# VH-VL binders against q9p5m9, part 32

Target 1, 257 residues: q9p5m9
Amino acid sequence: MAKVTGLPEFEDLHTKRKWMLNHMAAAFRMFGRNGYNEGTAGHVTVRDPIDENTFWINPLEVPFSLMKPSDLVHINSDGEIIGGSKMKYNTSGFAIHYEMHKVRPEVICVCHVHSIYGKAFSALGKPLDMLNTDCCVFYNNHGIYFDMDDVISMPEEGRRTAKGLADYKAVLVQNHGIMTVGTTVDEAAYLLSLMERSCQIQLLIDSATKVGERKHVHPTRAKAIRENADNPVGLYTAQQPNFLYEVACSNGELEII
Below, E stands for the ipSAE of ESMFold2; O stands for the ipSAE of OpenDDE; V2 stands for 0.75 times the mean of E and O plus 0.25 times the DockQ between their complexes.

## First folded at step 14 (VH-VL)

Design J3 (framework fv_mosunetuzumab; at its last look DockQ between E and O 0.32; V2 from the best seeds 0.00; counts 0 for: pae E 16.7 > 2, off the site)
Fold by OpenDDE, look of step 14:
Structure J3 (fold): chain C 257 residues (1-257), chain A 124 residues (1-124), chain B 112 residues (1-112)
Amino acid sequence: as target 1 above (257 residues)
Amino acid sequence: EVQLVQSGAEVKKPGASVKVSCKASGYTFTNYAIHWVRQAPGQGLEWIGYIYSGGGSTKYNEKFKGRATLTADTSTSTAYLELSSLRSEDTAVYYCARYGFNYDEWGSYYFDYWGQGTLVTVSS
Amino acid sequence: DIVMTQSPDSLAVSLGERATINCKSSQSVLYSSENKNYLAWYQQKPGQPPKLLIYWASTRESGVPDRFSGSGSGTDFTLTISSLQAEDVAVYYCQQYYSYPTFGQGTKVEIK
């Protein structure tokens, strides 16, 4: 992962909020660009920098590709809309994400999408194999939630999902899709795209077993790669090309703060 | 009108099996789960499990795992509870019930409609 | 499993008087995102299946008389019959659906 001197710092938390919301909207546009949109499914929650017991979440009816900062909904821990747009949001999604935020207070952003390869791979109910260096950031750093078939309350589903996530950066929800977390929106969003691509790659490799056997990155090497790659600054930096691309394509709807 | 109609009373010997049916009507069968609850004479209500015919998923109370089998026939909108290795303590009225609320992808386990109940008597 | 405990086990109330049944859950059944409680109340008369009275702790099922009301949040809930009628003689159950369903042990309501 690329290394930079650090994350952006802000003297004004309102400016920081604006920064976060622009990056959040950009993340959705990236998700849209990558084809992750599935109806009203998929959610990103971001802990507010001013009132840290409140969150931002995407509205139900806005396509990922069209997401603007002004579309994002500000909600408190009880799910009440307290600011931002007044559009309806997925309360189930928030309920699940909130449980994750509760057990992982350092997590600022939780991303979840119903992307094609995440859904496909999650149906196998197994973790990713370390089949390339890029995915090694997930070496012993992603979990699985297996109980998707149960009809349970959203808070309970959240707790179970959080349990699957453990202290990891990602969780595969069986028959559902992928979730990632980060200390920045960019970290979580980058990891989500990486997880999706990792799922895609593995499915391709698994489909190619007739022409060759799978080769794994050696566990020692995989561990070393994870230790190097799994840092907030590097992962934030890794998302910046995507962010800048979305800004450039936004016709002024996204702002570099 | 939503209706759940159950099969008639059963008398069984210990060690035998019983299969109770619950025919649903008045709604889309595959959009809801059927839960099974039993009630021993003069006792409270005990949850057995559920079947969601839309996806084929089932969940059992741990107490009944291995003895209870839930199935559904979507063509006839009928749910079945089979209980094996019957014991005297299995003597009860068995109810099928529909959960009353579907929240997003999942329902809530309050029961807005109930079958009339099926008495299963286990005696030597 | 979430344990539901009702009190009292039996209640005798004069016609026209208020009947109050309490239900406690071993853990909170509050859905914070919607500020809803995963709690239902049922009425069961002899030889009949339970009948849904209240869901989400306080929402009355269609057709249920307004003398029935549910209240409470978190772990403590109450079913109130404001003016007991002869047809209200029954056993009443609370039930949580925050997790897999569990019922209170029931409260028998009789006419004094």
Scores: ipSAE 0.029, ipTM 0.590, lowest interface PAE 4.6, mean pLDDT 92
Fold by ESMFold2, look of step 14:
Structure J3 (fold): chain C 257 residues (1-257), chain A 124 residues (1-124), chain B 112 residues (1-112)
Amino acid sequence: as target 1 above (257 residues)
Amino acid sequence: EVQLVQSGAEVKKPGASVKVSCKASGYTFTNYAIHWVRQAPGQGLEWIGYIYSGGGSTKYNEKFKGRATLTADTSTSTAYLELSSLRSEDTAVYYCARYGFNYDEWGSYYFDYWGQGTLVTVSS
Amino acid sequence: DIVMTQSPDSLAVSLGERATINCKSSQSVLYSSENKNYLAWYQQKPGQPPKLLIYWASTRESGVPDRFSGSGSGTDFTLTISSLQAEDVAVYYCQQYYSYPTFGQGTKVEIK
């Protein structure tokens, strides 16, 4: 069976859409397997490869672990359902994600979950420290959205979140969790799992019985690691073991295109 | 049928506190926020804040932070507004009102049901 | 804060005639991505609490008579009572919920 290596090329955009939807469903299954689900919380939006002003989003009531390409909902920039499963979806979640897609046209995928360690760390209102080499992909490459305890509209929530994201790959949404972006579904999904793990590791370090001072990766080294690791093709490739695992576990509901 | 039934009128002196109750029936109390709005005699409506009855999360109009406390008792389906350090300008009818925040929306505050109102009079 | 301004402050209309109330917000309450105007209208009859009539600028609440309708977008909104009835004597308020709630000052509708 041919393995997916590097970023694939498609002559037919309908084939690209089918590929994208399979990878989107697999990302949800990986999120569910890793315990990032929380009821109906969590949303992924993916820009459509055929009509770039339209998007695909998960339905509210399908469990992450059971997501199929056919469950995904196709919506326009006004939030109207125009195709796909036509199931109910998180209108407020889309409003927020849309603001990021709007200011960053190159962003294909936005992921947001209410995972345990991301939620816990986001409540501290501070960025990740560079305490290991794995999290250095986020060195000067993640931001914070601070909840200002005021009443604002969903569009303003989205714009403030986008400001916290800036030109980075991730944002910690205070008291909510993690949000990541990518030029592929796989890039954004991999970064999401990596940020969740980074939050977990930092919380463990911060809670551990001290035997000395925490050791940080030197900023020059952290920058070098980020430059090598923040690579769209590399991050896509890093996700492929997870994608292939979810395809294998799907009993034919997911396929490799 | 959805009903919000408030406690009776109160007369207070400046500097005192008042606690107004709002008992909900006809719906699942923990699925909706309870908002508090007041109306001074002959005047319009002023939003005070809300509480999400199920989780206890609150938001306040900045004008009332530090003086207003919103609470809810899920066992009796009752929301409470406590207003401290009362002043004569706090004389008003205090209403509770329902609006739900479903998980898909991070705030929509139009009010489909209102309590009958509680007159609080603050006089020297 | 989003300031809501109603006009007129008071309106006298003959039974069966059309009543029109205007509401203007200090900034747009339209979320263009959803084409939603975050605007509600309330009726407050003498001695009663406010009652929801219209939300999303133009959607009637269940049980509200067809003679009530809402229109407008962005910053300019209108409540229309197509055929005034005796029971419609009330003060009417607009309210935005684009951010934390603010209300118009009210419009008193009376029978002429």
Scores: ipSAE 0.000, ipTM 0.410, lowest interface PAE 16.7, mean pLDDT 86
ESMFold2 (binder alone), look of step 14: mean pLDDT 90; pTM 0.911

Design J4 (framework fv_danvilostomig_arm2; at its last look DockQ between E and O 0.01; V2 from the best seeds 0.00; counts 0 for: chain humanness VH .550 < .564, pae E 15.2 > 2, unsure alone 70.7 < 75, grease 19.4 > 18.9, SAP .522 > .496, off the site)
Fold by ESMFold2, look of step 14:
Structure J4 (fold): chain C 257 residues (1-257), chain A 128 residues (1-128), chain B 109 residues (1-109)
Amino acid sequence: as target 1 above (257 residues)
Amino acid sequence: EVQLVESGGGLVQPGGSLRLSCTASGFTFSWYAMSWVRQAPGKGLEYIGYIYSGDSTAYASWANGRFTISKDNTKNTVDLQMNSLRAEDTAVYYCARYGFSYTYESGDTWGSYAFDYWGQGTLVTVSS
Amino acid sequence: ALVMTQSPSSLSASVGDRVTITCQASQGISNYLAWYQQKPGKVPKLLIYAASTLQSGVPSRFSGSGYGTDFTLTISSLQPEDVATYYCQQYDSYPPTYTFGGGTKVEIK
């Protein structure tokens, strides 16, 4: 059997880090273009390819649409800044994301945004219905974290969110929004935009229920679609048009490695 | 172990009011939506309504305006306030928990809202 | 309004018989269908959810199938302890305005 990667391979890990930071910045620009920004909310954490116990995160005050690789902040597992831009970042957001990285060491990237349709749908306390073939990647592959209205520490909030995530690729955080994970930045970012769009589509369909009856994707078909679509290489590939678009719009601030 | 215990049933006159309570234990109560379901003697199950976290509620159309569901996460209780009672409201009243799974270990389900645990019920008799 | 129609309303069968109960929704409900068992004098118990997923602790002689509007509950080999009334329920709505079927009473001949 042939070995298939589909992902770029790097002669050294410093080149891999550069690649990762460019893709991370591009993901933020795509999020900004799609309107997923809200004030200083929204965080992406990426496990460092050189020191696996350290992470990269976005700074608080740089707009998603203007993110550069040089703006990203390098932090250790205790939340101390150890490199990168040295700008302020959301320590509560990192505490939550770190719990997911901790229980799932294979997770390279965790994305969370306060996007409109993800927030709206998360308030319903129910999972997505399989109403089209694209959202079937989430068939039995997303969870729900119910907010318990109690006051808890950020690490405990992270542990509860990680429980809702389980072995899935996504979790709906009640009254907050969506989180996605991936083995690349591109996988997690693509899944985030796909889940946001899936929430939007379902809300539109549910608002039209008096007009016509829903037609759901049959569970057997939905399962088969998920098994094929939940593929890290395929999801990385699906993000490449977005990445290339943001590079093209960056006036040289982003680089293809 | 999940436990749901209803109380507050009894005899009430037509036009009267009654408040039922359901006490929950053995699970994180605030994580779950709760429902009331009734069963008249010799009859089938009839959905009354639900309460999702906080004050979010919905009711079957026949219960609208007469029945109110409330939830107290500090006492782990869900209550049913019934007003303007009629003879046809004579039934055993159950509380039920909506089950769900958001973990991969649970198989192929996505957000099951089936009633996975039921209380033992409390009898309400409406008669003159 | 969505109506759930169960058939038959009652049946009698011998121990070891295969028993099939049907449930029809007046509108498509995908696989958002549950089955409950209520033994005489007891509270309802969830058997199956998502049309075909067996609840933990339920004997393997129970199975469910269907999608859309037509659903079945099957008992592959009826046992004396299966004497009960069986209810289907849809849960394909928001806000939840769920509906039970009328029930099917199963007895041993």
Scores: ipSAE 0.000, ipTM 0.429, lowest interface PAE 15.2, mean pLDDT 85
Fold by OpenDDE, look of step 14:
Structure J4 (fold): chain C 257 residues (1-257), chain A 128 residues (1-128), chain B 109 residues (1-109)
Amino acid sequence: as target 1 above (257 residues)
Amino acid sequence: EVQLVESGGGLVQPGGSLRLSCTASGFTFSWYAMSWVRQAPGKGLEYIGYIYSGDSTAYASWANGRFTISKDNTKNTVDLQMNSLRAEDTAVYYCARYGFSYTYESGDTWGSYAFDYWGQGTLVTVSS
Amino acid sequence: ALVMTQSPSSLSASVGDRVTITCQASQGISNYLAWYQQKPGKVPKLLIYAASTLQSGVPSRFSGSGYGTDFTLTISSLQPEDVATYYCQQYDSYPPTYTFGGGTKVEIK
């Protein structure tokens, strides 16, 4: 969808970390702007570029719209805080995300929110229909997790969610919400917003069936669109307008690295 | 302070039945799974089964069908019904809290995902 | 069935000695392993979870390591109060079986 322009490269991993954390904070601000806040629910985890066995996660107490890089919590695989802010974070969320990071080592970022339309659509227990070209990035590229009532631990729920995610970029968790993954924060964040909007659009279309029949993007076309759109550089690029917007509105709290 | 207190142990004849109970306090009972573990005299620990905050249960393969776990969230109790008891069932029976909190995406407690609190145990002796 | 094998079954060491107990899982269990301490005549106490995370209140001389199938509990400097039987336990299996190891009895010479 977006023009391929390339990903930034860093010689210094500390600079890369700073870059990632700013984009992570910006993603949250975007989520806040879009109204994805729901109490302490919703998490983003990012694999650290220096110590790849550790992760960054958002704190519980900070509204999405106010997220700063300095608010983010650095944790190891056992959930211990090892750096960043010392604020509390959602341990259940991390437990689930960690299992996904384990199964998908190429995934740098996992995004999960309890947004309105994601929650609403997920209650239907079905995948998205390809009803527009924008959502075609999810053509055979999103899964569903159904089994939420078993006696399981959070790690087990993570493993099951990961199975639903498979090799896809997104997963609908039934009666829960949406989750996306990416090789960059921007990729995952963009896909999450796109998934939310796609859910919204479908619900609108489904509600409008009295005025006309739904028309689907042809599977062949949908496949072609996905193959073109589902690339790390394009998806990163697609998020940049949102990132720059948040930077501009941050009053210096976010930096372009 | 987290407390678990078992009761109901005693002497029972082979083929008999016994119901053990465990009363929990000091934590939000409905947020946790509870487990039963036993230990024969001079032997190791043996997992029996556990129950979720609801009624979902899981058992060791050897215990399934003969042992049943239930709970009452209003009383903060978890029970172990044992049937067709045998001499080899002689043991101290422990209730234990599964240290994983099921407060999904709203809590800040890192679960142990293990049995972090144990009762004092209750002795069950199966003998003729 | 998932089996947890501990070794040794018993050991005797001097105060201050480094003590190592191993636990082997018959299949990969990631880091979903706990260690328990049971002193004579007492109830089990959780020492370590997630293979290497020390439970609150446990002395730092205790440590755990391992991932997959092979796990180790280490007491860096054995103390008299450490006389106990130690058990490993897996909690990765589904359906949950939460199998314990056979235990390791630790005594002081």
Scores: ipSAE 0.000, ipTM 0.504, lowest interface PAE 12.5, mean pLDDT 89
ESMFold2 (binder alone), look of step 14: mean pLDDT 87; pTM 0.891

Design J5 (framework fv_danvilostomig_arm2; at its last look DockQ between E and O 0.16; V2 from the best seeds 0.00; counts 0 for: pae E 16.3 > 2, unsure alone 70.6 < 75, off the site)
Fold by ESMFold2, look of step 14:
Formats: sequence, structure tokens, C-alpha cells
Structure J5 (fold): chain C 257 residues (1-257), chain A 128 residues (1-128), chain B 109 residues (1-109)
Amino acid sequence: as target 1 above (257 residues)
Amino acid sequence: EVQLVESGGGLVQPGGSLRLSCTASGFTFSEYAMSWVRQAPGKGLEYIGYIYSGDSTAYASWANGRFTISKDNTKNTVDLQMNSLRAEDTAVYYCARYGFSYRYESGDTWGSYAFDYWGQGTLVTVSS
Amino acid sequence: ALVMTQSPSSLSASVGDRVTITCQASQGISNYLAWYQQKPGKVPKLLIYAASTLQSGVPSRFSGSGYGTDFTLTISSLQPEDVATYYCQQYDSYPPTYTFGGGTKVEIK
């Protein structure tokens, strides 16, 4: 039986929650440092390790770069605040994320931001090309939600987004941006940054078509790379330098548990 | 201040047609779906249908084929075209706003998912 | 088709009484349920959405609860101005069909 290694293990679920909230806050700080913030837009939901029918979400008015574990809002499946910070949160964002958590119980974290290159690339209505080896984690592992410009309830938007996500790790939401999922906060956050960089790189390559022919990673190699790279422990590990950097910059507001 | 004002009600004979109009103000009309709901005298509320754009509509099954909703974002109006009217269609017809905007929005705090504003209604009487 | 069964169809209570109205969906609708108040001769007014969230400006004596198929509107202390008919409404389906309950008339005895 294969063991999942590299992730911390906790006997005390309250300690696990504290660990999770510090990593959630650090992910927001990384998003802010990387310029993925836009006003009050952007939402991360994380399934609570103690009561898996409840979730944590960012407050509406706290800047990404200043997020603390104590700012995070604990909500039940009805959208009622049951703990944590009592600050307002985006109920529409939760409604969408909740549908994804509901249809995929193994998903612990859903990330969504209005980052520049993700928004720009999503307007093209096409998937990422495998133009470098890092992007190959998304080979047959990201979808597209094609926005038909209709008006439906947020729960139905969530269900349609979940269909576009399928069993993948990411979805491009047409004209809107990027959503990623993971079994840890770190997995989802790392994938979000990777997809944003992949969108940027592809846009740059497509802008440079007068200087050379694009060279793709061969599909057989791209598949092999994805099978190796789409690894929850590996993706968690890949995020740790970012997490540790944000802890170091937090002036004691974030903790390593 | 959100305002919805229905007009075009009146007396019509069975088998006839009538067009109702709802004029909206006080919000960004193009970003919201609009709905028609009716209430027969002494009866409860009955959903008719909604529209966001010309291709984005839905209707209650009993209304499909007889009632058509259209929306003009340049005039801020939502119309209800009613055909093949029957005595049972006698009701007050309300225009209502669906309480959230369509797209993922920065700082979106309007997420009621319900009809948050209603017009005063216009009476339609179907009788010989 | 999804049916919303609301009970009782009417009730009469004294000022200060706790009033409870129930609504049952014929299939699960999560928490996508709203409550409306319609006073005599007036237009409907949204009270509660998402089963339990009070609309802005609604007195705190109103509360909602429920998930799935069974939902409750509670008025903790009935006031004279609460005389109205109350409707539940589901908004879970796509395409939207938005079914209302039959209504509950609340009167003061």
C-alpha cells in the first residue's frame, strides 16, 4: 500500500485546523505579493478538518497581503457564520465553491482569483498548450467553463463550473479567470500560481510568433510528465518555499505549526 | 432607489392578446434577470418566467407557448406578451428583479438569489 | 415537477406569540429557499433568503431555518404589523422554475 509522505500528520484535529488556517492565510499573502488581488475579488474555501460539512473563507474587505488566520471566516453549509472572524464574506463566491466541494468530497481547497494573465487567456476560449514541462501538469488535467452569458442562480453557476472542472485540478472560466482545486491549501494555491504563469508564458510565446515556430512538448511526453507531476505530496512540497517566505515576512502573524 | 413600474393591463376578451411592459430604474438594468409573477384574485403567487437576454429565458411549464418575455436594455424595459388568453389568466401581473448579477464580480454583496424588488403590478381581466 | 407544500394555510395568534410556519419541498433544494411577506393590499416583500439570511431592513424577530426539504419561518414575538400572507419559494432548479408555496395567512386573534 503506497503511503502519502511529506505532508505533516496531526493526532489533534484542532492543531490541524491551526496549521490549515496558517497555510490559507499564507496563500492569500502570496497571491497579493504576486498581484493576483483585485479589489474585493477572489475567494478561497477550505473544508474544515474537524467538521467536514463546514468551510473557511476569506473576509470580503481584508487585503490579500495582510491576511491573518484570525481574519478567516468559519461558515456552515447554509452560509451562516459559526466561528472565526465575524466579518462579511462573499456569499455568491461561497455558493459557487460549495457546489464544487459538494460534488467532489475529496476536494479540501478551492482557489479562485482575478489574476491578469488568467483573465486574459480565459478570453480566448481555448485550453493551454503544452509549451514547457512545468505546464504539463495541466495536460488532460484542466477544463474550460464556457460562459454563455445567461443568468442563472449561483448554485447552478457552481454546478456548471464543477462540470467543466470534471475530475481535473483546474478550470479556465471564460472571460473571468482561473479556478484550481486541491487536497491541501498548498496544492491548490501552487497550481493556481502555476496556471497563471503558464497563461503568461503562452501569451508571450504567441506574441512572439514572428521570431520562430512554436515547439510543443510531445503529447506522449506531456502525459508522462503530468502523471508524475500531478502528485498531491509533490505539489504541497513545491509550495513550501512560498509558504515559508510569507511566514518570514509576516512579522509573527503567521506560524509554522 | 430601485423602481419597477408595470403598465399595459386592462380588459381583454378570451382568445385575445395583450402586451404588458415593466419600466425599471435605480440599478444597472442590463446586469439583472427580470421575472414576471402573477396573482389571481384571492390566490397565491405564481411564477411565469424570467429573462436576462433574448436567448436566456425560462418559463413555467403552463406558460410555455402562450407567454413570451422580452427585454430591452436600452429602454430599461421588460415586456410580457400574452396570447390565447383565458378567464383563468385574470390576475395582477408583477415584474420582479432577480437579486443577483450574472457574472463573478469583485466585491459582489448582492447575492440573495431571490426576487428582491417587485413592481406594484398591473391588473389583467379576461372576460367577455 | 417540484412542489412546495406550505402549512398551515392560515393561523391566528395573539400579539407576542411565537409563530411557526413550515414549508416542504418535494425534493432536496439545499438551502435555496426564500420567504416573502405580503401584507393586505400590498406587494410581496423579501424577508429571508438562503433559508436563514435576513434581507436588509427585516426585523430580527423573523428567522428562518432548514436544509434539504424541510424549512421553517419563525416570528419570535408576533406584532400587529406582521399580519400578512407568507410565501416560501425555491430557487434551486435550472432552468429556473421558481416554485412558490401556497401561502400562510397570519392573523391576530
Scores: ipSAE 0.000, ipTM 0.432, lowest interface PAE 16.3, mean pLDDT 86
Fold by OpenDDE, look of step 14:
Structure J5 (fold): chain C 257 residues (1-257), chain A 128 residues (1-128), chain B 109 residues (1-109)
Amino acid sequence: as target 1 above (257 residues)
Amino acid sequence: EVQLVESGGGLVQPGGSLRLSCTASGFTFSEYAMSWVRQAPGKGLEYIGYIYSGDSTAYASWANGRFTISKDNTKNTVDLQMNSLRAEDTAVYYCARYGFSYRYESGDTWGSYAFDYWGQGTLVTVSS
Amino acid sequence: ALVMTQSPSSLSASVGDRVTITCQASQGISNYLAWYQQKPGKVPKLLIYAASTLQSGVPSRFSGSGYGTDFTLTISSLQPEDVATYYCQQYDSYPPTYTFGGGTKVEIK
């Protein structure tokens, strides 16, 4: 359980935007560092703090590891670029994420990557087992989207994904990958990395079943852990080591606001 | 089946106005952007403008101010208001839908404004 | 203003020939390029989008390539039913100009 230190507060929303964009870029750098890059797949959307009907998204051609705040693209709900870097972005990704933002207005950030273990585990079409205390934040707090057989529009894909997400913090998209949401960029990004590692761990455990019996965290304990861990401040705090690491390695491209 | 049907074309005098309409069926109209494209007799295709699903519009520089696009999601219609018509505006006018990609995040084709469906066109003749 | 230059304006080839049409953008448009086929007296038909993705139902003898400013439509083996005028179109989202090329009329010898 992360120490409760509170979320930063800003009187100036422009400063808040800058803060959000730096953390967004840092999240991508973390994703890159963890090897989550897969072509033009994977993206993060962030609701703008000034105009809440608009969003920020990553450009297509910038590697995650090189992401800067100035690379991020500002778009409206129609997908029109209204600010930021003016680079091309994954319009399909935005269409999907936008539907999620619509049904979950409290969600500020949606993260999606095509990471190795998320993809691998999602092919099993089942939820995560509670095999360690860290993943218990997802106890009855992650969904699955199964409907991958139809040729559908991206908005419809988004609606179905959102249905799978329900009121949870994460969703496994079958044969696709993982998605997480948060009230801060850091929350969503931390959960994304945790989800990926959780998938990896389970696959390792499942592969080791011949040498040992798999043990589950008791449901009562898992629930208690989730109730304690699934809070915005704690999850934000949990991401700060990663954020600070990226800042330190950025050669001044990222700022602590 | 996706269908687009234009209407409203005809003969109009120079300086006159005309309103074209396109009726869409076979898809969720409110989720798509629509465009108007024209073709003068024996000439190439010329983009006029588009309207987003959320009613935002954009126009070719030559069309801006004289042409206006609007839509009605309840009727599945997109309209083109043309004012101050000139002889050079004589053309077949097409409505077209921006296509979707069905690939899962493999590119940026969704929201790309390639026109995957076209109406039959309606002829507008501007002549005295 | 963004300009799309299409070449050639017309060509005549024999059945079975390889045909190539080029389109050049005055500025980089990434892969935001589509190709259309318009047969005589017919409405335009989408052939390729995203520079190289074949639209459903389009014969495999059609292909597109390019990225940035230079794009190519290729018909590997020209067929009689391919007689048409072909157009490229940029649909770069910013700025939203969506300009067509001048067209290439393809005929059979």
Scores: ipSAE 0.020, ipTM 0.549, lowest interface PAE 6.5, mean pLDDT 90
ESMFold2 (binder alone), look of step 14: mean pLDDT 86; pTM 0.890

